VH-VL binders against q9fz32. Designs and how they scored, part 6

Target 1, 221 residues: q9fz32
Amino acid sequence: MALYCRDTLIIIFQKLTVADLARASCVCKVWNSVATEDDLVVSAFTAPWRIKELVGRPASVSFWRDNGIWKFAISHRICRGDSVTSLAVKYAVQVMDIKRLNNMMSDHGIYSRDRLLIPISNPEILANTTCYVELDKYAKREVAVLYLEGAPKREQPVPGTNQQSNLSADGKRRLIESLRRSMQVDDGTALYYLAIAEGDPRSALSEFSADLRWERQAGLN

## First folded at step 24 (VH-VL)

Design tipFd
Fold by ESMFold2, last read:
Structure tipFd (fold): chain C 221 residues (1-221), chain A 124 residues (1-124), chain B 107 residues (1-107)
Amino acid sequence: as target 1 above (221 residues)
Amino acid sequence: QVQLVESGGGVVQPGRSLRLSCAASGFTFDDYDMHWVRQAPGKGLEWVAVIWYDGREKYYADSVTGRFTISRDNSKNTLYLQMNSLRAEDTAVYYCAREFGYSFDYYEGYMDVWGQGTLVTVSS
Amino acid sequence: DIQMTQSPSTLSASVGDRVTITCRASQSIRSWLAWFQQKPGKAPKLLIYRASSLESGVPSRFSGSGSGTEFTLTISSLQPDDFATYYCQQYDDYPLTFGQGTKVEIK
């Protein structure tokens, strides 16, 4: 019937949200093939914000599943005299939201980096712009960033960057504590999921949630 | 074992100054933002101030702005509160508290560990 | 400044009772709310963060709910150790602010 025709599925799926595309991709192989097409996914991701172009590819396919406003940020070049307070005033955002978005702690302070992520307070700023998919190693998330000055600087030396991107020992302890609290499990369980996720807390939580769904479907409480 | 110990409280006259200290142990002090919270006798909790891990950012409650200064010495694992121009309404037990911040989506910022407090009494 | 209002101010209850404390914010704080327990002569102790997340070592009879401007702390079956004063606290924006407190007393 017509629901197995690729051209018909494209027309239908073009009208879907990112959430509905994710649901459609679970139906069968034909629907999965169409619902995961790059052009379709990018269009669904960018359309609510009227973004002109999204440059770059995410490291994680799950990037496309959520296009809420916190997926986007302004990339601000840090200059002499900048403070979190002055930037909060400049961009009309809360200091604590800058702190939250950037994971500001000892290894992730303002003067340890060239650029700072600024939350989007007015989504209209995204309209008719080019955003760039970047993995911010301090914030530990993939973000679609907007450069208000236009095209970004693309040439940088390739240093041993792992020193600044790695969490301190206390940072790792705080991560485990946060996982334990979020998952409502003991330290050993939190460590297990963090280990199989290679230290990525979002992957660890995703694996845990998936295991929990399987247990509920199997009738395990 | 994470521990916070406040000291420096006492009885002072209005208009005078006092400096409180909070000695931290059992964690890497310079990785954490720190708070002061006070509680007047028989009353509720009132947030006073925060200082970020590196000492560069400080924020205050309206009731103490311009009179109190929060500071830290990371080499001594010590948090301070300099209280100037003290008033009777500043009479309270003063607690220091550690902020826990790491999150999977965003940095949080809730106070997870508290000291036992030090009493400041402002009276003539 | 975000004002936090707790209700009731005082609550008399017996062991085994279900206790509910409410907290109202003057503007949306999303889910950036914590609940604290304080016993006489002691420092506050964190119970719940992010409106509904239980702190480590806190008994499961404690639960939190709500978002936006309305929040609830529930103790499903009150125990002798739970007679204390409870505070909500927003950490959405500086200055951080507490509710006035709710004292849970033995009936």
Scores: ipSAE 0.412, ipTM 0.771, lowest interface PAE 3.0, mean pLDDT 83
Fold by ESMFold2, last read:
Structure tipFd (fold): chain C 221 residues (1-221), chain A 124 residues (1-124), chain B 107 residues (1-107)
Amino acid sequence: as target 1 above (221 residues)
Amino acid sequence: QVQLVESGGGVVQPGRSLRLSCAASGFTFDDYDMHWVRQAPGKGLEWVAVIWYDGREKYYADSVTGRFTISRDNSKNTLYLQMNSLRAEDTAVYYCAREFGYSFDYYEGYMDVWGQGTLVTVSS
Amino acid sequence: DIQMTQSPSTLSASVGDRVTITCRASQSIRSWLAWFQQKPGKAPKLLIYRASSLESGVPSRFSGSGSGTEFTLTISSLQPDDFATYYCQQYDDYPLTFGQGTKVEIK
């Protein structure tokens, strides 16, 4: 019975990585219930970086499945005279990594926003800090951000809200194009999976992968 | 269909200037970063420069810094390369290329579409 | 600057052969590597991005692998259309740099 005792499962699952916790959640109903518990998931997510506190709740459960360094970023307040080049020098990071992290698109220029995400080049900066889960509309991703100035004011919106309706027509076209390339399907198939994932491209890819596995097991063409 | 067409190549003397153009069609030009890449006769590819979609960020190879200027006119869907103080080693076919990278993970930044190139010959 | 070294510089092969081309970076470029095919008198054509992702419209006989400093392009069964020069190109950081090329010739 020990494998069905919640207290025993909590002790075991507290030592798992985010990847192993995700696998454990697929075993059975009891394991799923324990492996998806908020405190366990947050602990597994933050422990490798020794983060003191993670504030906020992501909109997507897929947020927790990857805690690689690119899930984290410094939130830099854009000042007059800033350029991508000057910020790359200031933070000792590569220009291309700023471009990558912020998913820079034509309707998302650096001067049209208050803050820019800066890659974490030195992971030690995360130790003993408070990070905030935020949906960055320009980067189109939920990130755990670090504010070097200190904690933001309480009036700040709760991170992780769904604001996908704010994508421009050009942003939507690029997203569909990216899904089509990643899944190697036609436009209609890419739109279908994006629609059932409610505009979340990571969920769309997950649904596609699951359907493909089922079709192979069932022998369907 | 997506298309890039270079023009402005020719024979010029060392020390002179030349301006290349790249006409873009079949896509929203101001959504994309653009590159110049060159290939000397019988040799490999050499990246020359990039300009970001809004024209604000420009980066150059060391071999051309201070002599070449990349620019774009988004109202005309045209990319430019101003080549000053030309040298014999600048003799090459010059390609323009479109960058793509919009993704659900990260912006990639790879060159996905190329023009057919225009030949620049620098000789007396 | 990140230096890219390809090997071999020239490769002779027959139709149906499995062909492997290697590319080495002077420092880690993680997975920010692209592979291009170029035929005489033509512009380069993108085959692979992010080391292993196949560009749309590229035949499935092409594949890429590797990370860090070592990368490979593989053609599983060489076709007549595949005799060309192949370039790797890092896009980890500016300035972007290419390998010197690998010419695949008919044996």
Scores: ipSAE 0.277, ipTM 0.701, lowest interface PAE 4.8, mean pLDDT 83
Fold by OpenDDE, last read:
Structure tipFd (fold): chain C 221 residues (1-221), chain A 124 residues (1-124), chain B 107 residues (1-107)
Amino acid sequence: as target 1 above (221 residues)
Amino acid sequence: QVQLVESGGGVVQPGRSLRLSCAASGFTFDDYDMHWVRQAPGKGLEWVAVIWYDGREKYYADSVTGRFTISRDNSKNTLYLQMNSLRAEDTAVYYCAREFGYSFDYYEGYMDVWGQGTLVTVSS
Amino acid sequence: DIQMTQSPSTLSASVGDRVTITCRASQSIRSWLAWFQQKPGKAPKLLIYRASSLESGVPSRFSGSGSGTEFTLTISSLQPDDFATYYCQQYDDYPLTFGQGTKVEIK
């Protein structure tokens, strides 16, 4: 009977990890209602890192599920004279990690950017800090961002801009190539899955994987 | 078809200079980081250098630092390796390779296309 | 620098055999490992990237596994065309480094 009391559940769930909250949310409707509470989830997310405050909310619930150090990054405003090498040294991180985090490629060169996200090598830097949940347009992912020099100027991320529409022809080509490689299919097939996924490559891959599973189960392959 | 073709190899004396070229075709050259990798006769592969897509970032192996310079001309779809102060140990087949970077979640950065290589022989 | 160590240096096998090559990194490279095949007088060919992802056009008999510091390349059933030298390569950090290679030869 005690496990159905909301107040009791809150007390218990306050001690749970994000992963445990996720599991709890699957038990029953009552547990779900408590386990998905924003305050509990945020607390569970921030607690391992001793983050003081998390500003903003992710658009996707999946953001909370992966509570690794890679969810966090330092916002570095690019200054004259900065190089990826110099930043790597400055922040004691690998050049390649900076490159990967920021998806540094021809259409998103460092010199055309206002900032770079810097991976965090030492989680202690997050202790007693304020992190901001942001969708970074270059990283193409939601990141909890740490600002070392002060709070970000509220440029309200315009929520809904369909990132799909602004891919350059070259970007589209690269996307198709990536899908082709990931799926091990031809361009036509890759395009097909991309189309049914409404331009979302992750969804496209998911659909493809589902079809493959189905084919295997059906004995067609 | 994606293709890389190395040229400029030959026989040179120690201390001399040589410039290698790699002509790229079949893809948007300026979208890709490019590498030089070498292989001494009968030995394994050794990474030499990388130049990023815009030519601004360059990294070298310690063995060639200060002697070799990687560069590119995106308008000509050509990668270069200027080799100065050549040594006998620089004798190798030199390959240019394209780095594929695109991924859904991150920049990947693996070498997916290679040229056939050009032989550089440094001998007295 | 990250050192890559392959084992064995040479492997003798017969057609149809299951072949396994191992690669060890001196430090964690997560999954940033590629496998290459090289035949005599030819350029290296990419087989596997990200430790386990098969490159397009590569036969399914090739597979990669591992993460962190230990990696394996497996050929499920060795074919005549598979006699070659194989190299692992880390691309986790500069300088990029290769293993010393594993020569797969006919028994």
Scores: ipSAE 0.810, ipTM 0.955, lowest interface PAE 0.5, mean pLDDT 91
Fold by ESMFold2, fold request of step 25:
Structure tipFd (fold): chain C 221 residues (1-221), chain A 124 residues (1-124), chain B 107 residues (1-107)
Amino acid sequence: as target 1 above (221 residues)
Amino acid sequence: QVQLVESGGGVVQPGRSLRLSCAASGFTFDDYDMHWVRQAPGKGLEWVAVIWYDGREKYYADSVTGRFTISRDNSKNTLYLQMNSLRAEDTAVYYCAREFGYSFDYYEGYMDVWGQGTLVTVSS
Amino acid sequence: DIQMTQSPSTLSASVGDRVTITCRASQSIRSWLAWFQQKPGKAPKLLIYRASSLESGVPSRFSGSGSGTEFTLTISSLQPDDFATYYCQQYDDYPLTFGQGTKVEIK
């Protein structure tokens, strides 16, 4: 049937909204395959706002199901003298929308972070721009962000390296717990390997795996 | 048991100053934004001011801007309202209220717990 | 500033009646609206937040609806404890503002 032909489906699906594309992905395997194709999904997500490019991809597939304006934000680098009030005036947005978008509660205020998400009051600012898909750790959501000053050098999130060097006491506890589960050992053993690896969890796992292989080869079981 | 107890109300002459206090107990005061709301005798509710949890952001109703100052001492779990240049129109019961904001989606911002109020009468 | 207008100002009703109170905002407040109940000589009590969410411990006979500029508080079957003054309040933007109140009295 023509409705099962991939080229025909691409032509039809190119005209769909993100909501309709999500519905189409539930019809059958062929429709799902076409409706979830990366180029098609990104195009449907970005086209209403005339975004030039979307860099990065979300961890959650549900990210693509809603491309309303609150999915996008300006990422503002916090400077000396900034306040929520001054930024609300600068960007012509409501103070409470900054509070809501950034999930501002105790320990999540402006002075605890390097950048702040700013709601978009004029959607035209998105046109012909590059947006970056990021997980904002304070707002606890994936957001497509716009950098007005130009994008900073993209940082690869590398588990372990930055977290080991500047972890809080709770961060260190979570690291030890993660190692304990990965190695299936007690706290003391996890701490031992972390110590000989000088706080690097990747090295700790490598040392443990090597020691376990040696014990097995030596018949210690 | 969450409690808010206002104090410091009384009778004062126009042009004078008065400081209200609100003692908080039964919750972690430092985690909450706090409000003052007033009600003139026989009238409706009027929002007066808010101070954010860390004391850095403060917002006021137009009727009190420049005359009233909201503040907090997180070490004493106490909210304050400094009321200067008092007018007859400031006569009201003054309530303190706690803002609640936790949610899965977005920060809320509604007032969930109120004190019993303290009466301020401005009369010559 | 966002003006909040309630209707009616006073309402006479009997126990068991269905009571409806309307609140209108001068501009869209989306769903950032709360309803409060106040009895004489007492502090206000929160009933409903985000236009339609019932606060913990509030009887299910209370309900809220609406979005944008028009909102409704409904008491499905009025009880003796419900004779009070009711206020809507927007929390979309500072300054926060209340409606003028609706007094529900015994008919």
Scores: ipSAE 0.237, ipTM 0.678, lowest interface PAE 4.2, mean pLDDT 82

Design tipL
Fold by ESMFold2, fold request of step 25:
Structure tipL (fold): chain C 221 residues (1-221), chain A 124 residues (1-124), chain B 107 residues (1-107)
Amino acid sequence: as target 1 above (221 residues)
Amino acid sequence: QVQLVESGGGVVQPGRSLRLSCAASGFTFDDYDMHWVRQAPGKGLEWVAVIWYEGREKYYADSVTGRFTISRDNSKNTLYLQMNSLRAEDTAVYYCAREFGYSLDYYEGYMDVWGQGTLVTVSS
Amino acid sequence: DIQMTQSPSTLSASVGDRVTITCRASQSIRSWLAWFQQKPGKAPKLLIYRASSLESGVPSRFSGSGSGTEFTLTISSLQPDDFATYYCQQYDDYPLTFGQGTKVEIK
């Protein structure tokens, strides 16, 4: 009976990891309501890294599912003379990790951006800091970013739906192929989930994962 | 159908130069980073170089740095390897390879499609 | 440079056998490891990426595991088409490097 009381659930859930909170959100409607509460989710997301404050909210609910180090980045202002190699040396990170984090795509180079995401090589840099949830239009992901020089203008999260729909036909093909490989499905199935997610691959994956869990659950019963 | 076709291999004396080409078809070439990988007769694979999609970022194995230059002409869907100051140990089959790895979380960056290779022999 | 060491160099096996090939990195490469198959006179073919993810069209008898410095390619039931040389390759950082190869032979 006590496991249906909202105040009791809040006390229990505030000690959970993001993974356990995600599991709790799948139990029932009452648990889902509590486990998705904003303050609880933000606290679970930031606690392992001892982040002081997380500013902004993601457009995608799946953002909260994983708070591994790759969810965070330093936002570096590009200056004349910067190269991927020079930045890798400056921040003591690997060139390939900069490439991975920024999803270096064919349509853009380093100088077509104002800022570049830099991987976190030492997680302690996150402790007692303010991070900002931002949608990086070139990396095509929501990231919690740290501004070492301070945020010159506060970035607000932008809806990912509009930007995802603006991709070229070749960009859409690459995303569909990647989604197909990630979901292990045919092209038609990948296109279906992308369409119901309004062109947002993260929402498409979320919908597929939810459908797969329901289908597995039905097969287990 | 995605294809990569190398050409320009042959027999050449040490100290001379060769230029290899890799013709790409069946995909949008200027959306992909491209690699050269070589294999000496009877030996394993050795990575040689990569060029990123825009043609500006290039990285090389130590064994070829300063002697080989990777380049691309996106208007011709062609990847190049300029090999200068060739040595006997550069004798190998040279493959071009396409990099892929778009995913919902991280860019992967693995080589998914390879050409048939072209033989370079550096002798005497 | 990250050194990749494969074991064994040569492996003799019969059709139907379970085959295991190991790959060791000189430093952690996390999970940025690919496996390739190469048949005589042919270009290499990608089997596995990110240590354990099966490339599309690759038979399910192939599997990969491991992280950090130790990795394994397993063929659960060897088929005639699987006699080839197998290479691991790290893509954690440049320069990219391959293992020396493992030749899987009949008998």
Scores: ipSAE 0.257, ipTM 0.693, lowest interface PAE 4.9, mean pLDDT 81
Fold by ESMFold2, last read:
Structure tipL (fold): chain C 221 residues (1-221), chain A 124 residues (1-124), chain B 107 residues (1-107)
Amino acid sequence: as target 1 above (221 residues)
Amino acid sequence: QVQLVESGGGVVQPGRSLRLSCAASGFTFDDYDMHWVRQAPGKGLEWVAVIWYEGREKYYADSVTGRFTISRDNSKNTLYLQMNSLRAEDTAVYYCAREFGYSLDYYEGYMDVWGQGTLVTVSS
Amino acid sequence: DIQMTQSPSTLSASVGDRVTITCRASQSIRSWLAWFQQKPGKAPKLLIYRASSLESGVPSRFSGSGSGTEFTLTISSLQPDDFATYYCQQYDDYPLTFGQGTKVEIK
């Protein structure tokens, strides 16, 4: 009986990792209700890094399922003379990790943007800080960012915004290929989820993940 | 149809220079980072260099740093390797390769398409 | 620079055998490891990326495993088409580096 009592579940779930909360959310409707509460999820997300405050709401619930160090980044204001190499030296990180974190692709260069995400080489930098949940339109991912110089005035980003509408035909094909590989499905399935997500690939992946979880919950997986 | 065709290989004396070309077709060349990889006859593969799609970021293997220069002309869909101060150990088949990395999560960065190679022989 | 060491350098096997090739990195490369197959006179062909992900069109008898500094390519049931040289390559950090290769021979 206690495993269906909300007060008891809150006490138990407060001690869980984000991964374990995600698993608990798949057990039943009562567990799902408790495991997805904002305060509980934010606490599980921030506690391992001792973050003081997480500001903003993500567009996708999948944001909360992974709080590994790559979910966090320093938001660096790009200055004259910056290069990927010089920033790698400045922040003591690998060039390839800047490339990976920012999803640096043919459609986006360093000089076309105001800020660049820098990987966190020392997790202790996160302790007792305020991080901001932002959708980075160049990296095409939601990230919890740290502003070393002090945050600009915070305005909540519009969920789901991206720049995929300017892709070439080859770029659109690469996007479908990426979705297919990420989801491990055929082209038709990838196109179906992209269509129900109104052309937003992150929403498509989120919807697929949700459908897969329901299949597991029903014992079909 | 995606194709990479290397050219410019030949026999050259040590200390001399040679310029390799790689002609790309069947894809939007400007959108891809490009690599050179070499293989001495009967030996293993050795990565040589990469140039990013915009042509500014370049990285080299230790064995060629300071002697080789990678470059690209996006208007001609052509990748180049300028090889100066050639040594006997530079004798190899030189391949160009296209990098694939576009994804929703992390940029990958692996080589997915290769040319057939061009032979460079450095002998005295 | 990250050194990649393969073992064995050569192995002899028969059709149907299970073949295992090991690749070691001189430092952690996490999972940024690719496997290539090369037949004589031909360009290399990608088999595996990110240590364990099978490239499109590669037979399922190929599999990859490992993380950190130790990686394995396995061919579950060797076919005549699989006699070739296999290379691992790290793409964790520049300069990118290959292992020295493993030649899989008949017998």
Scores: ipSAE 0.371, ipTM 0.750, lowest interface PAE 3.4, mean pLDDT 83
Fold by OpenDDE, fold request of step 25:
Structure tipL (fold): chain C 221 residues (1-221), chain A 124 residues (1-124), chain B 107 residues (1-107)
Amino acid sequence: as target 1 above (221 residues)
Amino acid sequence: QVQLVESGGGVVQPGRSLRLSCAASGFTFDDYDMHWVRQAPGKGLEWVAVIWYEGREKYYADSVTGRFTISRDNSKNTLYLQMNSLRAEDTAVYYCAREFGYSLDYYEGYMDVWGQGTLVTVSS
Amino acid sequence: DIQMTQSPSTLSASVGDRVTITCRASQSIRSWLAWFQQKPGKAPKLLIYRASSLESGVPSRFSGSGSGTEFTLTISSLQPDDFATYYCQQYDDYPLTFGQGTKVEIK
């Protein structure tokens, strides 16, 4: 009887990790209703890092599932004279980690960006801070962003504009190449799955994987 | 077909300079970071340098820092390696290689295409 | 610098044998490891990237495993075309570094 009382559940769930909350949410409707409460999830997410406040909410629930240090980044406004090397030294991180986090590729100039995300090597920097959940347009991911020089000016892009980045023809080619490699298929097959997925590469991969599983089960391979 | 073709190798005396070129074809050259890797005769592979797609970011191995300069001309689809103050230990086959970085979730950064190499021999 | 150590330096095997090559990093490189095959007088060829991802066109008898500091390249059934030198390479950070190589020769 006690496990069905909302108040009791709240007390218990306040002590759970994000992963445990996720598991709890699958037990029953009552547990789901409590385990998915925003305050509990945010608390569970921030607690390991001793973050004071989390501003904003991710669009995807998957954001909460991976509570690693890589979910966090420092926002660095690019200044004249900055180089990736200088930033790596400044923040005591690897050049390649900066490159990877920001998806530094030919789609846009490195120095045409307003900011770079800097990976966090020392989690203690997050203690007693305010982090902002943002979708970074270059990283193409939601990140909890730490601002060292003060709160971001209100021009926070409203999360909602699905700017379906009209991938340039070149961008599409690169995407196809990426998919081709990931799927280990030819260009035609990659294009096929991308088309079925309406241009969503993740969905394309999912569909491909599903088909492979089906083929294996059907004994066609 | 994606292809890289190195040129400019030869026999030079110590202290001299040599410029290597790598001609790229079959892909959009300005989209890719490019590397030089060398291999001394009968030895293993040694990374030399990388230049990012914009041409501004360059990184070198310690063994060549201050002596070698990597550059690129995207309009000509060509990668260069200016080698100054050459030493006997610089004797090697020099390969240019393309870095593949495109991924759905993150930047990869592995060398997927290599040229056939050009031999540089530094001898007195 | 990240040091890459391969073992063994030389491996003698027969056609059909299972071959395993190990690569160790001096520090964690996560999964940023590639395997290359090189035949005499030829350029290196990419086999595996991200420690375990097979490059397109590479036979399925090749596989990579590992993360952190320990990595393995496996050839499930050695073919005549597989006698070559193999190199591991980390691309976790600059400078990029290669293992010393493993020569797979016919027994």
Scores: ipSAE 0.831, ipTM 0.963, lowest interface PAE 0.5, mean pLDDT 91
Fold by OpenDDE, last read:
Structure tipL (fold): chain C 221 residues (1-221), chain A 124 residues (1-124), chain B 107 residues (1-107)
Amino acid sequence: as target 1 above (221 residues)
Amino acid sequence: QVQLVESGGGVVQPGRSLRLSCAASGFTFDDYDMHWVRQAPGKGLEWVAVIWYEGREKYYADSVTGRFTISRDNSKNTLYLQMNSLRAEDTAVYYCAREFGYSLDYYEGYMDVWGQGTLVTVSS
Amino acid sequence: DIQMTQSPSTLSASVGDRVTITCRASQSIRSWLAWFQQKPGKAPKLLIYRASSLESGVPSRFSGSGSGTEFTLTISSLQPDDFATYYCQQYDDYPLTFGQGTKVEIK
């Protein structure tokens, strides 16, 4: 009986990790209702890092599923004279990690950017800080951003311009190649899944994975 | 077809300079980071340098730092390696390689296409 | 610099054999490891990236595993075309570094 009391559940769930909350949310409707509460999820997300405040909310629930250090980044405003190398040294991180985090490729000029996300090597830097959940347009992912020099200027969230629609032919090709490699399929198959996913590569991968699971269950593989 | 073709190799004396070229075709050259990798005769592979797609970011192995310069001309789809102050230990087949980095969520960064290589022999 | 150590340096095997090559990194490189095959007088060919992802066109008898500091390339059933030298490479950070290579030769 006690496990059905909302108040009791809240008390218990306040001690759970994000992963445990996710598991709890699958138990029953009552547990789901409590485990998905924003305050609980945020608390569970921030607690391991001793983050004081999390500003903003992700668009995707998947954001909460991973609370690794890689979910966080420092916002660095690019100044004249900055190089990826200099920043790597400055923040004591690997050049490649900066490159990966920011998805540095030709469609996103390095030096045309206003900021770079810097990976966090020392989690202690997050303690008693305010982090901002942002969708970085270059990284193409949601990240909890730490500003070292003050709160971000409220730039109005640029509505998620369907950036996929403006991919150059070459960009599309690269995307397809990426999917092909990720799925380990031929171009036709990659294109098929991309098409059924309405151009969303993540959705395409998800669909592909689902089909693979189905095939395995059906004994077809 | 994606292709890389190295040229400019030859026999040179120590202390001399040589410029290698790598002609790229079959892909959008300016979208990719490019590498030089060398292999001394009968030895393993050694990374030499990388130049990012914009041409500004360059990284070198310690063994060639200060002597070699990697560059690119995107208008010509060509990668270059200027080798100065050549040493006997620089004798190797030099390969250019394309770095594939495109991923959905991050930059990957592995070498997927290689040229046939060009031999540089530094001997007195 | 990240040092990559392969073992063994030389491996003698017969067609049909299961072959395993190991690569050790001096520090964690997470999964940023590639495997290359090189035949005499030819350029290296990419086999595996991200430690376990098979490059397109590479036979399924090749597989990679591992993370962190320990990695393995496996050829499930060695074919005549597989006699070559194999290299692991880390691309976790600059400078990029290769293992010393493993020569797979016919027994």
Scores: ipSAE 0.822, ipTM 0.960, lowest interface PAE 0.5, mean pLDDT 91

